# VH-VL binders against Rho GTPase-activating protein gacX (gacX), part 25

Target 1, 188 residues: Rho GTPase-activating protein gacX (gacX), of Dictyostelium discoideum (Social amoeba) (q54j98r51to238)
Amino acid sequence: STVEEVNIPLFLHNGFKYIIQHGLGIEGIFRIAGTKDKVKQLQMQLDKGENIDYDASKVDPVDLADLMKIYFRELPDCLLQSDQYDHFISLLTLDRLGQIQKLRELVSSLRPENREMLKQLIWFLGRIAVNSTTNKMSEENLGLVWGPNLLWKGGKAVSTTDMMELMAGAGKIKLIVTLLIEEQEHVF
Below, E stands for the ipSAE of ESMFold2; O stands for the ipSAE of OpenDDE; V2 stands for 0.75 times the mean of E and O plus 0.25 times the DockQ between their complexes.

## First folded at step 11 (VH-VL; framework fv_zigakibart)

Design k5 (from j5 with light chain Q27E D31S V33L; at its last look DockQ between E and O 0.69; V2 from the best seeds 0.76)
Fold by OpenDDE, look of step 11:
Formats: C-alpha cells, sequence, structure tokens
Structure k5 (fold): chain C 188 residues (1-188), chain A 120 residues (1-120), chain B 107 residues (1-107)
C-alpha cells in the first residue's frame, strides 16, 4: 500500500516520504540517535507550528526519525490508546490467526485519527523493514524500538514490582508492534 | 548496587585475538545499553560502540569496525568484546560502561577496566 | 567527529583553591556534555551530566556550566581527594567523543 491521503500531521506525512527517499539504506535508522541538538531544533520548529522543508534544510533522516519517535512518545495518550492496553496484551495468548483477527478488531475500534496514523506509520515501518538487509532494521527490531512509543499502560510505576511489570510489558508490546508490521495487509 | 566486573588482564601477541568480559549486576541487564571505551596508555578515552543486550543490536564507532565485536549473554548478564588481529597500538585499558540509551549516552557506571597488552 | 578540547592539559593547585577546567567543542553540542573524574588505575567516575546536572553522591563543590561550544567544570574548594584527571564527553552526535583530559595535580 501507499500513503495517498494527508490525514495525518504534515510533518509525518512528508517525513515518511523523505525517509523513504533518503533514509532507507541508513543502518540503524530509528535505532541510533540523531544529532540531539538538531533533533531538538526540529522539535522546536514543530512545536511552533512551522512547516519544515526537509529537502531545503537537508535534514538528516536519522534526526527526523528521532523526531517521529518523540512525537508519538509525547502524545497525550499512546497511539494504540492506553485504555486498550490489556486487550492488546491479551492477543498474545492467541494463535497467529487469532492474533491477526484480534488486532483487526482492536485497530478498527481505535479513534479514527489514531487508526489512520497507525495505518500510515505501520506502512512506513514496513517499507523500512523491506530494506532490513541494508539498514539492519527488521520488523522485530522496529517493533522493539517503536513499541514503547506506541503503547503504554496508564499510570506511573511506583515500586520495583511495577517496574518489572513495565519491563515485561515492553517485551509483549514489541511482539504486538512486530505483528502489526508483519501482518499489516491483514490487519488494515 | 550496580556493579560491572571485567575479566583480568591479557597479554597477547600481534595477530592474536582477545575476548574481554563484563559481568553486570545490581540492575536489569537488558534494560541498559552496554558501551565499550578504550584508553591507550597515557591517552584519552575513545568510545568504541554499544550493544543492546535485549536483542544484541550493536553500533560501532567506525574506527573500530572490523576490530571489535560486541556480544552479550543475557543468561549470564555478561557483555563481551572481542578484539581481532591485535596490533601493538591496540594496547590499552578497555572499559565496559553502562548507558541507558542514546539520549542518556553518558556513562554512569564503569567496569574496573581490562588491560590488554599486545607485544612481540 | 566533534573534537573536544580541554584546557589546561595540566593544572597545579592547592587544597582550598578554586579550580576551573574548560572544555570546548568543535561545534555546538547544546548541553549534552558529561564530566568524569579518573584517578590512576581506576575507571572514570561520572560527575556531571547534561552540562550542569550533578550526579548523586558527588560533592556539591563540583559544578558544571556552559552550553553550545564552551563548558566549564568548577571545584569551588579543592580537597585532597580531588586530585585526578578530568574528562569531558559529548553525546550530542556519534561518535561520542572525549576531551584529552586535564590532570589536576598538587602544587
Amino acid sequence: as target 1 above (188 residues)
Amino acid sequence: QVQLVQSGAEVKKPGASVKVSCKASGYTFTSYYMHWVRQAPGQGLEWMGWIDPSDSYTYYNEKFKGKATMTSDTSASTAYMELSSLRSDDTAVYYCARGYDDWDAYFDYWGQGTTVTVSS
Amino acid sequence: DIVMTQSPSTLSASVGDRVTITCKASESIDSYLAWYQQKPGKAPKLLISDASSLQSGVPSRFSGSGSGTEFTLTISSLQPDDFATYFCQQYNSYPWTFGQGTKLEIK
């Protein structure tokens, strides 16, 4: 599938295109940190509502990748919606077919704006994963990196046991996002 | 308490390989990147790269690509770094150091260092 | 690569002195700078992160300041335990790089 409609923030839409054009072959895209001060500058521009011309500014795709992760991480609620956290986690007890069916249901129940963002993001991540032999970013690796940025449980960890639960959850979230990328044709 | 304990000093001949270990304790091993830093005698510090123990993803300083290979064993909470085709200029103290992630790429805990001496 | 240059390379001071070490980056690193203390035969010890954030357990006589390309580590009143080599490190962009070090010795 392709990104055809701009139903997501422009910086993401243009960002996906830009990274596909210039960043597909970059080893560790989304895994290695960009130049932090530049990422911060991009974030500041974004926060000011400025439209960033990535080509004109010769933005490093790695920096833009960080900006994207930051954007989703800093949403008021996670893209997959924290109130759906337990439902997502529960799909891991199902077989592969059941997982796909459950994901389809969960994704369809997301807020329309979240569903659209997710659809385009997962498509984009799929494109990156296709080039994993070069960029070393497999579906699983992308799931690991993006998982925490897309799904979290409400509340804050207060105890060591809470932290351990969060860590256990992180592994599960990785699997969910990995599955989303791998099976996106059957989920969306 | 967080502790990183490295393997003992090594003396090698040119062309040989050496593998240094770094055993972590006092924290969740897979939750933090493990970095390696080199310090030649009387010289400054050089960052070599990091490994994410959670999936063994590695990122190397270009200077050390082909020279250093980082691995980890989560069951042993141990990080490893192998140096190949050793030369005299590989003589240095090698440190493992904990970093949280790329955004916290300073090193809050260090191993005691492993001296690797390469001599004929 | 970002080059970190410390000054001075060697500094002689006495107990009780106010000591300042400077670290300059070849390009802006915002506040992504750490300071380390290293004693002979020991691993570096993190003192300050993010240019001015004092690490837990580090004496308050240590302080860091600066942003962009110029940074300073200050010891307000030098103690015997402070004689060591100090390093700055940038983590703004890969590869992470260190200053060459400043050896603080007894006058």
Scores: ipSAE 0.867, ipTM 0.930, lowest interface PAE 0.5, mean pLDDT 94
Fold by ESMFold2, look of step 11:
Structure k5 (fold): chain C 188 residues (1-188), chain A 120 residues (1-120), chain B 107 residues (1-107)
Amino acid sequence: as target 1 above (188 residues)
Amino acid sequence: QVQLVQSGAEVKKPGASVKVSCKASGYTFTSYYMHWVRQAPGQGLEWMGWIDPSDSYTYYNEKFKGKATMTSDTSASTAYMELSSLRSDDTAVYYCARGYDDWDAYFDYWGQGTTVTVSS
Amino acid sequence: DIVMTQSPSTLSASVGDRVTITCKASESIDSYLAWYQQKPGKAPKLLISDASSLQSGVPSRFSGSGSGTEFTLTISSLQPDDFATYFCQQYNSYPWTFGQGTKLEIK
């Protein structure tokens, strides 16, 4: 069977490169809030389809980190695919080996576009985590902040019941994203 | 109903350390950040940093890195701030203050303040 | 760091007066500004968030306005309980910073 090649959005590709070059040593990257009015300005540029030259604009990597999270959070469906939510959550009942094997199966079943974007994102987050002595962003910390941006149940949260379900599942989603980062060599 | 109760006043000599406590009640302790703010005599307010009690993650104003250490004990619903290598210009009132996170970083409830006095 | 400059430094007024305090930011902070009231020997009390959003339990005589770099706190009819020091605080960007305060005194 043919494997379709999938590109990721240019702003993400260039953004990963920019943060690897300028942001690996920044304490709390992805965890601390960026400068709020500047994040808003970057989002406006992205929404208009404008190319952002991060070096020319001297973009703060923390602001770009917020823009990236906003992008994933605003996707019509989450990257890990909301119809797979229960499958992802259920893997936590397995032992570690079973968790890795089930995770590999679930990732392999994602749409090719989503699988390629996930692979590049998780690789990038791994680069941040290896510098956690300086930036204080371990795999667990990244799992915490990225979980709600990558997986949610039943489409977007639009009701009080949906919000309660999101709150109850947040700790489990953290563990799944942490596992993706820790075991990426075995999953992808 | 929400209350933040801080430990009592401290008098210390230069070079000593002090640990201030902030006991929270009337809300879910791990759902809000705890910030620390100081006020030197006759001066304004200065933000020192925060701790997220849910995972003990901390973030400091650069000015206070190496001076302040923030911790928390979820079983006691208590946040702590330790000041090391005290100098006379560390004399101030130190407040704990509740904020939802660092995006909504305004402080809706404050402790009563702990006066730390540093003198020979 | 964003410098928050308040004016006036002190203000004398009588019960019933309308009072306006200003706060100027050294750079745009959009609307990410809070106002606090502090009485002698007490902790600050939050009055307003997001430049204009009145906190629950704060009397309606308090109001805030502004965006960008210039903000005002207004007390429409001063009451005895309002004699205090008032601080603005920005939370647009780290580190969060406060104005130096405006002391509101009885004439």
Scores: ipSAE 0.701, ipTM 0.857, lowest interface PAE 1.0, mean pLDDT 91
ESMFold2 (binder alone), look of step 11: mean pLDDT 94; pTM 0.956

Design k6 (from j5 with heavy chain S54D, light chain D31S; at its last look DockQ between E and O 0.62; V2 from the best seeds 0.68)
Fold by ESMFold2, look of step 11:
Structure k6 (fold): chain C 188 residues (1-188), chain A 120 residues (1-120), chain B 107 residues (1-107)
Amino acid sequence: as target 1 above (188 residues)
Amino acid sequence: QVQLVQSGAEVKKPGASVKVSCKASGYTFTSYYMHWVRQAPGQGLEWMGWIDPDDSYTYYNEKFKGKATMTSDTSASTAYMELSSLRSDDTAVYYCARGYDDWDAYFDYWGQGTTVTVSS
Amino acid sequence: DIVMTQSPSTLSASVGDRVTITCKASQSIDSYVAWYQQKPGKAPKLLISDASSLQSGVPSRFSGSGSGTEFTLTISSLQPDDFATYFCQQYNSYPWTFGQGTKLEIK
């Protein structure tokens, strides 16, 4: 094809598929904590470079959901790129149409690998939100949960245990991620 | 600094309902989950569930689904727990307890407890 | 549900004694254990998180250890203020569960 092929990590690709198959009906998917020793085991497998066969291992979708959030939180820089933090936050001063147009611009300026990963993640989160009457995870709930994992100030990851810093911007980041999910057809 | 102040003791008849309040101060109410824990007389502690005051999302211990209903009022920095269809084995002290989230689910601050007594 | 079993249920000791309380989990829970102190008529107070992490303001005579299924709380030299009931709690998996408690009494 004439478009540069940009792949996401295999564990995410297979993980999205697995949760779509088994996890769309789970109340609080991504919101409630998994079984922590099992999440730790999965993370150690990923850190060693091992592939995880979710079906063969009968992985709990809630544990996999936590693994995914940990992966994004531990990236060297956040997916939305920390040097763009103020640009993302500032779009909230615009009306809805302006927000969508500015968001499209900001997304198009991301590094190609980050843009492709974001596109697939947001598509996946849209699949969760369509089932919100069953799983209780609306676009806004997903925005709340995913915001801290996708955008922060500076170059280093912000731990979920650093609640005070996260709460300072959490409401605004929630709105940005919510908008990404709601308007993905116009942003990507 | 952080303080959780609960409503006073209640004496109820079987079949009634009771609503316990927990007023928070000294921190940003929406930054932490509020958990509820009960302690029957002379016995240990049982975790009942949590509410996230930021969006009122709740998650219950299966044992207490249908018995307990957790709500919050952000403008009053107050969490509530309602117990329905009371029975004598619901007699206990009920605590609110602050936790960071459900990953770091240990409780760094507790309310003073509310005694609920159910007797005929 | 993960069952947390404490031993002993009651312990008599004197000021200055070294005391150890054990908590055993019915499944591996890594290090996701907290310890609480509760005095009569009062709410529990957090002492230890993550099996061994001492909370700020808790005296250094308190310590925690263990991983997997067996955990201990140790008080190296009892003070008068330490006579209370102690609980362990797991937060590895839902529902969070507590041990039945250990009452530490003055001899």
Scores: ipSAE 0.545, ipTM 0.789, lowest interface PAE 1.8, mean pLDDT 90
Fold by OpenDDE, look of step 11:
Structure k6 (fold): chain C 188 residues (1-188), chain A 120 residues (1-120), chain B 107 residues (1-107)
Amino acid sequence: as target 1 above (188 residues)
Amino acid sequence: QVQLVQSGAEVKKPGASVKVSCKASGYTFTSYYMHWVRQAPGQGLEWMGWIDPDDSYTYYNEKFKGKATMTSDTSASTAYMELSSLRSDDTAVYYCARGYDDWDAYFDYWGQGTTVTVSS
Amino acid sequence: DIVMTQSPSTLSASVGDRVTITCKASQSIDSYVAWYQQKPGKAPKLLISDASSLQSGVPSRFSGSGSGTEFTLTISSLQPDDFATYFCQQYNSYPWTFGQGTKLEIK
């Protein structure tokens, strides 16, 4: 698949292209932090509705990577929709084929805008993972990094038990996102 | 309470290797990055790198690439740092320090430090 | 690399004094600065994060301020326990770097 349709935020669309062009070989992209003040500046521009020309501004792909994670993390609801959290988690009890089928169902049930963003994001992450020998970002590693930014359970932890559940959930979310990247051809 | 306990002082000859351990307790070991910081005698602090115990991903200060190797054992809640091809200028106190992630990359808890002395 | 320059390198003061330590960054680092206290033979202790966020258990006489390139650690009324070496640290961009330290000694 390609990221040709501009039916997602422009900064993401252009960002995916920019990172593919300039960031595929960067070790630890999405794993290591960029320059924080620059990331903050980019975020401010985004918040103001400004169109950022990444090439003209010579934006560091690592900074842009952070901006992307921040964007998804700061959505009013997670991209995979918090009301679907338990359904996603439940797929981990299935075998591989069942997991793929369940993911296909869940993804198809997402809001259209979320589904489209997910599709393009997962495609993009797949491109990153293809170069894992160089950038050290495997599907699993990307799942670990992006998991918390794409799926969370509604509500806030109040007790130690809640915290433990959240931690356990993080591992499961990693697996789900990893699976999405690995099996994207069968899910979307 | 959070506690980081490091292995004891080491005395090595040039060319040798040393492996320092840092045992963590009082928190979920895999939920925080473990950083290593060096302090030469009478000198300031130098950040060496971090490891994510969750997946053993490492990121090194360029200055210490090839010199330091960070590993971890989640079953033992222990982080390790191996220094290879030791030289006299590797003589320092080495600290493990807990960090949140790359964004909150300050160190809220420290090991007591391990003195590594390299001398002929 | 971002260079953190502390001043002064050594500071002599008396109990009860107001003391200020400055850290200047070679480039803007927003507020991504931490301050540490280190006593001889001990590990550093985190005092301040994010330039001005006082850590739990740290006496209120400690405060941090600043943004951009200039940061300060202030002790409003120096106590005997405060004589130590202080370090600033930036975590704006890799590699994380520390100031050279300020030794606060008794006058």
Scores: ipSAE 0.852, ipTM 0.919, lowest interface PAE 0.5, mean pLDDT 94
ESMFold2 (binder alone), look of step 11: mean pLDDT 94; pTM 0.957

## First folded at step 12 (VH-VL; framework fv_zigakibart)

Design n1 (from k3 with heavy chain Y100P; at its last look DockQ between E and O 0.49; V2 from the best seeds 0.65)
Fold by ESMFold2, look of step 12:
Structure n1 (fold): chain C 188 residues (1-188), chain A 120 residues (1-120), chain B 107 residues (1-107)
Amino acid sequence: as target 1 above (188 residues)
Amino acid sequence: QVQLVQSGAEVKKPGASVKVSCKASGYTFTDYYMHWVRQAPGQGLEWMGWIDPSDSYTYYNEKFKGKATMTSDTSASTAYMELSSLRSDDTAVYYCARGPDDWDAYFDYWGQGTTVTVSS
Amino acid sequence: DIVMTQSPSTLSASVGDRVTITCKASQSIDSYVAWYQQKPGKAPKLLISDASSLQSGVPSRFSGSGSGTEFTLTISSLQPDDFATYFCQQYNSYPWTFGQGTKLEIK
């Protein structure tokens, strides 16, 4: 942590602010790839514990977007917690009101640090989606891109049935993340 | 056994349009971008852009924006690339291509190429 | 756009020769370079990724090296099957760009 007393990593907190300031108008932000050598350099700075001054370095918001996705993908366990995978997927069998209620329950049961990080991320993604007329990143588009970075099934099993479930699960994860963004006022 | 099979050669007059198809097999079509690359006769390769078949999102090399239109049909596992307002300098072989993973930028799977010839 | 410049444009060589093809990027691209072989009437075939990583099924006489702005493809002992055109490609930043090609011909 820093002297700013934040509950999420400082690079994320400052990164969200930076993208809100400079990146809301970028078509395909979080979808289009950043410049690989620059993203690699940012990741190396983060891994060494160095502060990244985004404004002083004139960081491309697209490169920072890639860094953020890499951070979540490389967590030891996914943010939504892999042992909760089946509970999240099962909420899609409910009507909309039931989905919101179940989602609120699942979010409240997350580890406190994961819940706080999720809240800030979803708020940030909502800021992107409000500008979708310009950036082309609606709640559903963001759900598609962010789904694989936020929830995956634990365990290792490779059977025909497991493969079919993995394929079907990707589309369901997209819907869950979309619902988080759309209904955040009622979930958090 | 990943395979990309393209439609046959086309001969067109200036001003016409052409639509090239690329049928994919041996993998989950919606998990990978499909790229398009052109090669003018006796020349190098030019990357044209990609489509994400999962939601039809497209990204174009600026040089080809307005000239090329990429689409896909997930039920047929087929990607398409349409060229409009053809001119003689659009004469080239057009390839579809896919990489070794779902967000790659280099290509280990290529279609056989579709020759488009624009002449009167 | 990043310009990839190959040299030589044409290379004549004999079976058994060691040959080297150079690709220069107009700016630093770390190691984000691929090499392709293309035979007449066929699609390119990937040989090397990440500047030096040999693709499976590619003969070990092929090797790649370099980082930053200068990259090389080397064939240690030329075989009859190696006469083709070779391209480098950068994938560091959009748009992806290719070198103009090096045609390797039998002497």
Scores: ipSAE 0.570, ipTM 0.818, lowest interface PAE 1.6, mean pLDDT 89
Fold by OpenDDE, look of step 12:
Structure n1 (fold): chain C 188 residues (1-188), chain A 120 residues (1-120), chain B 107 residues (1-107)
Amino acid sequence: as target 1 above (188 residues)
Amino acid sequence: QVQLVQSGAEVKKPGASVKVSCKASGYTFTDYYMHWVRQAPGQGLEWMGWIDPSDSYTYYNEKFKGKATMTSDTSASTAYMELSSLRSDDTAVYYCARGPDDWDAYFDYWGQGTTVTVSS
Amino acid sequence: DIVMTQSPSTLSASVGDRVTITCKASQSIDSYVAWYQQKPGKAPKLLISDASSLQSGVPSRFSGSGSGTEFTLTISSLQPDDFATYFCQQYNSYPWTFGQGTKLEIK
């Protein structure tokens, strides 16, 4: 047997697998908040460079989902790169085919580590969306939730307390992330 | 200023349904969650669920699944809650309450409440 | 579900008194606690969020403290307008739950 190559942070790699295994059927996964103090505890472990033992600790997939969003929100720069913000927004003026082509171009131009992380994340979100009849998380819902965590214009992401307000005003970002999930086979 | 104005008191028979409205003003309706909380006579407060008016996503307290249905009309800045198969123990004051989001899940503004009385 | 237990259920005090209401959670909820004031026939009013964050417009005589499982609401000098029922609420984990309330009466 060959050792699986991990090209993204171990936390995300193992986290995606864990949620796929245990969280696909959870209504509101990524939409509803987990147990907040537990999420903070998990974050502290990551900040200390510790590995999370998902099975031994019986981590709640909803808590892990929140942790993932926090991780991307707290990156030094957004995954889609803030310097590319205007280019992403501009694709919304194109027709569907043009949008896909532009996304392919933009994604290909991302830093290699960001592109790989995005590819794995979008794949993962696609898996969640396939089960939307059960978990009530469509591509659009996932786009709404993840948009502000993946793309912002300059600076750092806003605080958690402002996330929902940002989402309400971030309809364009929602559309972009939704499109990434829906058309991932043509973008990556 | 932020205001939540609810519909008037209702008196219903057991088995009937009732729909309560909550009209919001003074803020962008789609920027905040709308929660519903009930208070039985002389009792404490019970959280029933929330709706995100921006996409009409709902999340219910398990206790009220099948009992309460939350909806919203963004054009009217109005949230609705329908109670079905009413029983005597559904008698309570029902409040709509604004909440910032799913993380900051406190209620910063409240409607005046709607009294629903279920009696034979 | 997380149970929020308030104490006392009823409290009699006089104007000018220092009053403390306690809320204990059945499990740790960090600082995700809110306090509300409710007067007869009226809706609750938010006083404090995040255990100690005073809401805008609320008099400074109100304060909140605590973390983990024990929380307190304090009124440093009771005023006539403060006689009401007070509720704590946790929003650490679903479902959101309230304390049973503390009725503050005039002595």
Scores: ipSAE 0.844, ipTM 0.920, lowest interface PAE 0.5, mean pLDDT 94
ESMFold2 (binder alone), look of step 12: mean pLDDT 93; pTM 0.951

Design n2 (from k3 with heavy chain Y100T; at its last look DockQ between E and O 0.58; V2 from the best seeds 0.00; counts 0 for: pae E 2.3 > 2)
Fold by OpenDDE, look of step 12:
Structure n2 (fold): chain C 188 residues (1-188), chain A 120 residues (1-120), chain B 107 residues (1-107)
Amino acid sequence: as target 1 above (188 residues)
Amino acid sequence: QVQLVQSGAEVKKPGASVKVSCKASGYTFTDYYMHWVRQAPGQGLEWMGWIDPSDSYTYYNEKFKGKATMTSDTSASTAYMELSSLRSDDTAVYYCARGTDDWDAYFDYWGQGTTVTVSS
Amino acid sequence: DIVMTQSPSTLSASVGDRVTITCKASQSIDSYVAWYQQKPGKAPKLLISDASSLQSGVPSRFSGSGSGTEFTLTISSLQPDDFATYFCQQYNSYPWTFGQGTKLEIK
């Protein structure tokens, strides 16, 4: 057997697997808040460089989902890169085919580590969306929730107290992330 | 200024339904979750659930699933809550309350409340 | 569900008094507690969030403290306008729950 190559942070790699295994059927996964103090504890572990033993700790997938959103929100720069913000927004003026082509171009131009992380994240979100009849998380819902955590214009997009607050460009960002999930086979 | 104005008092028979409205103004309606909280006479407060007006996603307290249905109309900046199969123990004041999101789940603005009385 | 237990249920005090209301959670909820004031026939009013963050427009005589399982609301010098019912609320985990309330009456 070959060792699986991990090209993204171990936390996300293992986290995606864990949620797929235990969280696909949870209604409102990524939409409803987990237990806040537990999420904070998990974050503290990560900040200390510790590995999370998901199975041994019986981590709630909803808590882990919140932790993932927090992780991306607290990156020094957004995953889609703030300097590319206007380019992403501009693709919304194109037709569907043009949008896909533009997304492919923009994604290919991302830093390699960001592109790989995005690829894995979008794949993961696609898996969640496939089960939307059960978990009530469609591509659009996931786009709405994840949009502000993946793309913002300069500085930090949201404060810890305004995680789900809609910004002026939030609707547009939602469409972009939704499109990424729906058309991931043509974008990546 | 932020205001939440609810519909007037209702008197219903057991088994009936009632729909309460909450009109929001002074802020962007779709930027905040709308919560519902009830208070039985002389009792404490019970959180019932929330709706995100931006996409009408709802999340209910398990206790009120099947009892309460939350909806919203963005064109009217109005949230609605319908109570079905009313019983005497549904008698209470029902409040709409603004929350930022499901993370910061405290309520900074409240409607004036709607009294729903269920009696034979 | 997390149970929030307030004490006392009723409190009689005079203008100028220092008043403390306690809320105990059935499990640790960090600092995710809010306090509300409610007067008869009116909706609750938010006073404090995150256990100790005073809301804008609320008099400085109100303060909140605590973490984990025990929380307190303090009024340093009671004013006539402060006689009301007070509620604590946790928003650490669903479903969000309130204390049963503390009625502050004039002695």
Scores: ipSAE 0.838, ipTM 0.916, lowest interface PAE 0.5, mean pLDDT 94
Fold by ESMFold2, look of step 12:
Structure n2 (fold): chain C 188 residues (1-188), chain A 120 residues (1-120), chain B 107 residues (1-107)
Amino acid sequence: as target 1 above (188 residues)
Amino acid sequence: QVQLVQSGAEVKKPGASVKVSCKASGYTFTDYYMHWVRQAPGQGLEWMGWIDPSDSYTYYNEKFKGKATMTSDTSASTAYMELSSLRSDDTAVYYCARGTDDWDAYFDYWGQGTTVTVSS
Amino acid sequence: DIVMTQSPSTLSASVGDRVTITCKASQSIDSYVAWYQQKPGKAPKLLISDASSLQSGVPSRFSGSGSGTEFTLTISSLQPDDFATYFCQQYNSYPWTFGQGTKLEIK
């Protein structure tokens, strides 16, 4: 809904609309790299608090896609909340119905602003995935590229075992984000 | 230690195809994009594209789209590149190269190269 | 496509010499440049990323500089192992492109 969109940063709200208008047909959107100096320039504008008029500036949707991923990765804590990492990972031990139920519980327990941002992001990613025959970005593909930007483990890796567990966790995070996109009607 | 070992030299006639392999070891194969780069005789290097072995997603330099096909076999930790409808100007050394984790920017490890010669 | 133009195409020098190889981009690419060394019959070896960041294990006599459209690779005191062909590469935007190479030869 429109009210839900007003509850997130304006650059994301307007960015989602811009990509829906101009980027749903772009092969590999969110997966292929944008032009690095252009993305850096956009990030500098955002960091200064400047409004970005995507249409007037004719922003490349691929560059905006990179900016969005950078924004989430640079949050002080990840959107899914790092203290919930083990709870999210543990849902993968359940059957599909149990996974959906646990995911609904975890999402409902997020901070309200994180839950609203997640809901709108997942809705937006669903719009991209519906067009995957054209853009080649399925739910699983989006889960792969978005996972590292949405959930990471708190604390420091202090051993070789800890580092190996963090690397292995990337595949599990992909599955969780994929499930969010696939089952959003039942989760939100 | 990270190592990329490519298949041996190939001699082909125009119109044939060739499939070059690149076996990776010493790292988690699915964590890094694999790139292909060619070097024609007396020429510089040309980037051809990449494959993400984790799900076989590919991205091609437009120059090679339709000519090159990149695939991978995660169970064998091996990337492949097939060239179709070979012409004499496809004669080159073909390298596989591992991308970095900062969005496939540059190449920290390279295979030894596979010489493909196309002549009648 | 961003064209990377290297100069000179061939450079003759002696052990102990200081040499500079230049690479010019057809448009601004900030600092998104890497440099490679290639010896005959061998694969390229990464020397420098981000215009000036030395790769682990690369001798400190190698240095890189530049931003925008002009970049240099400098070897402060040539050693016998440094005679090779050198390539720059931009990774600002697809497709990634290389310079055509600079062959550094022994006088």
Scores: ipSAE 0.541, ipTM 0.818, lowest interface PAE 2.3, mean pLDDT 90
ESMFold2 (binder alone), look of step 12: mean pLDDT 93; pTM 0.950

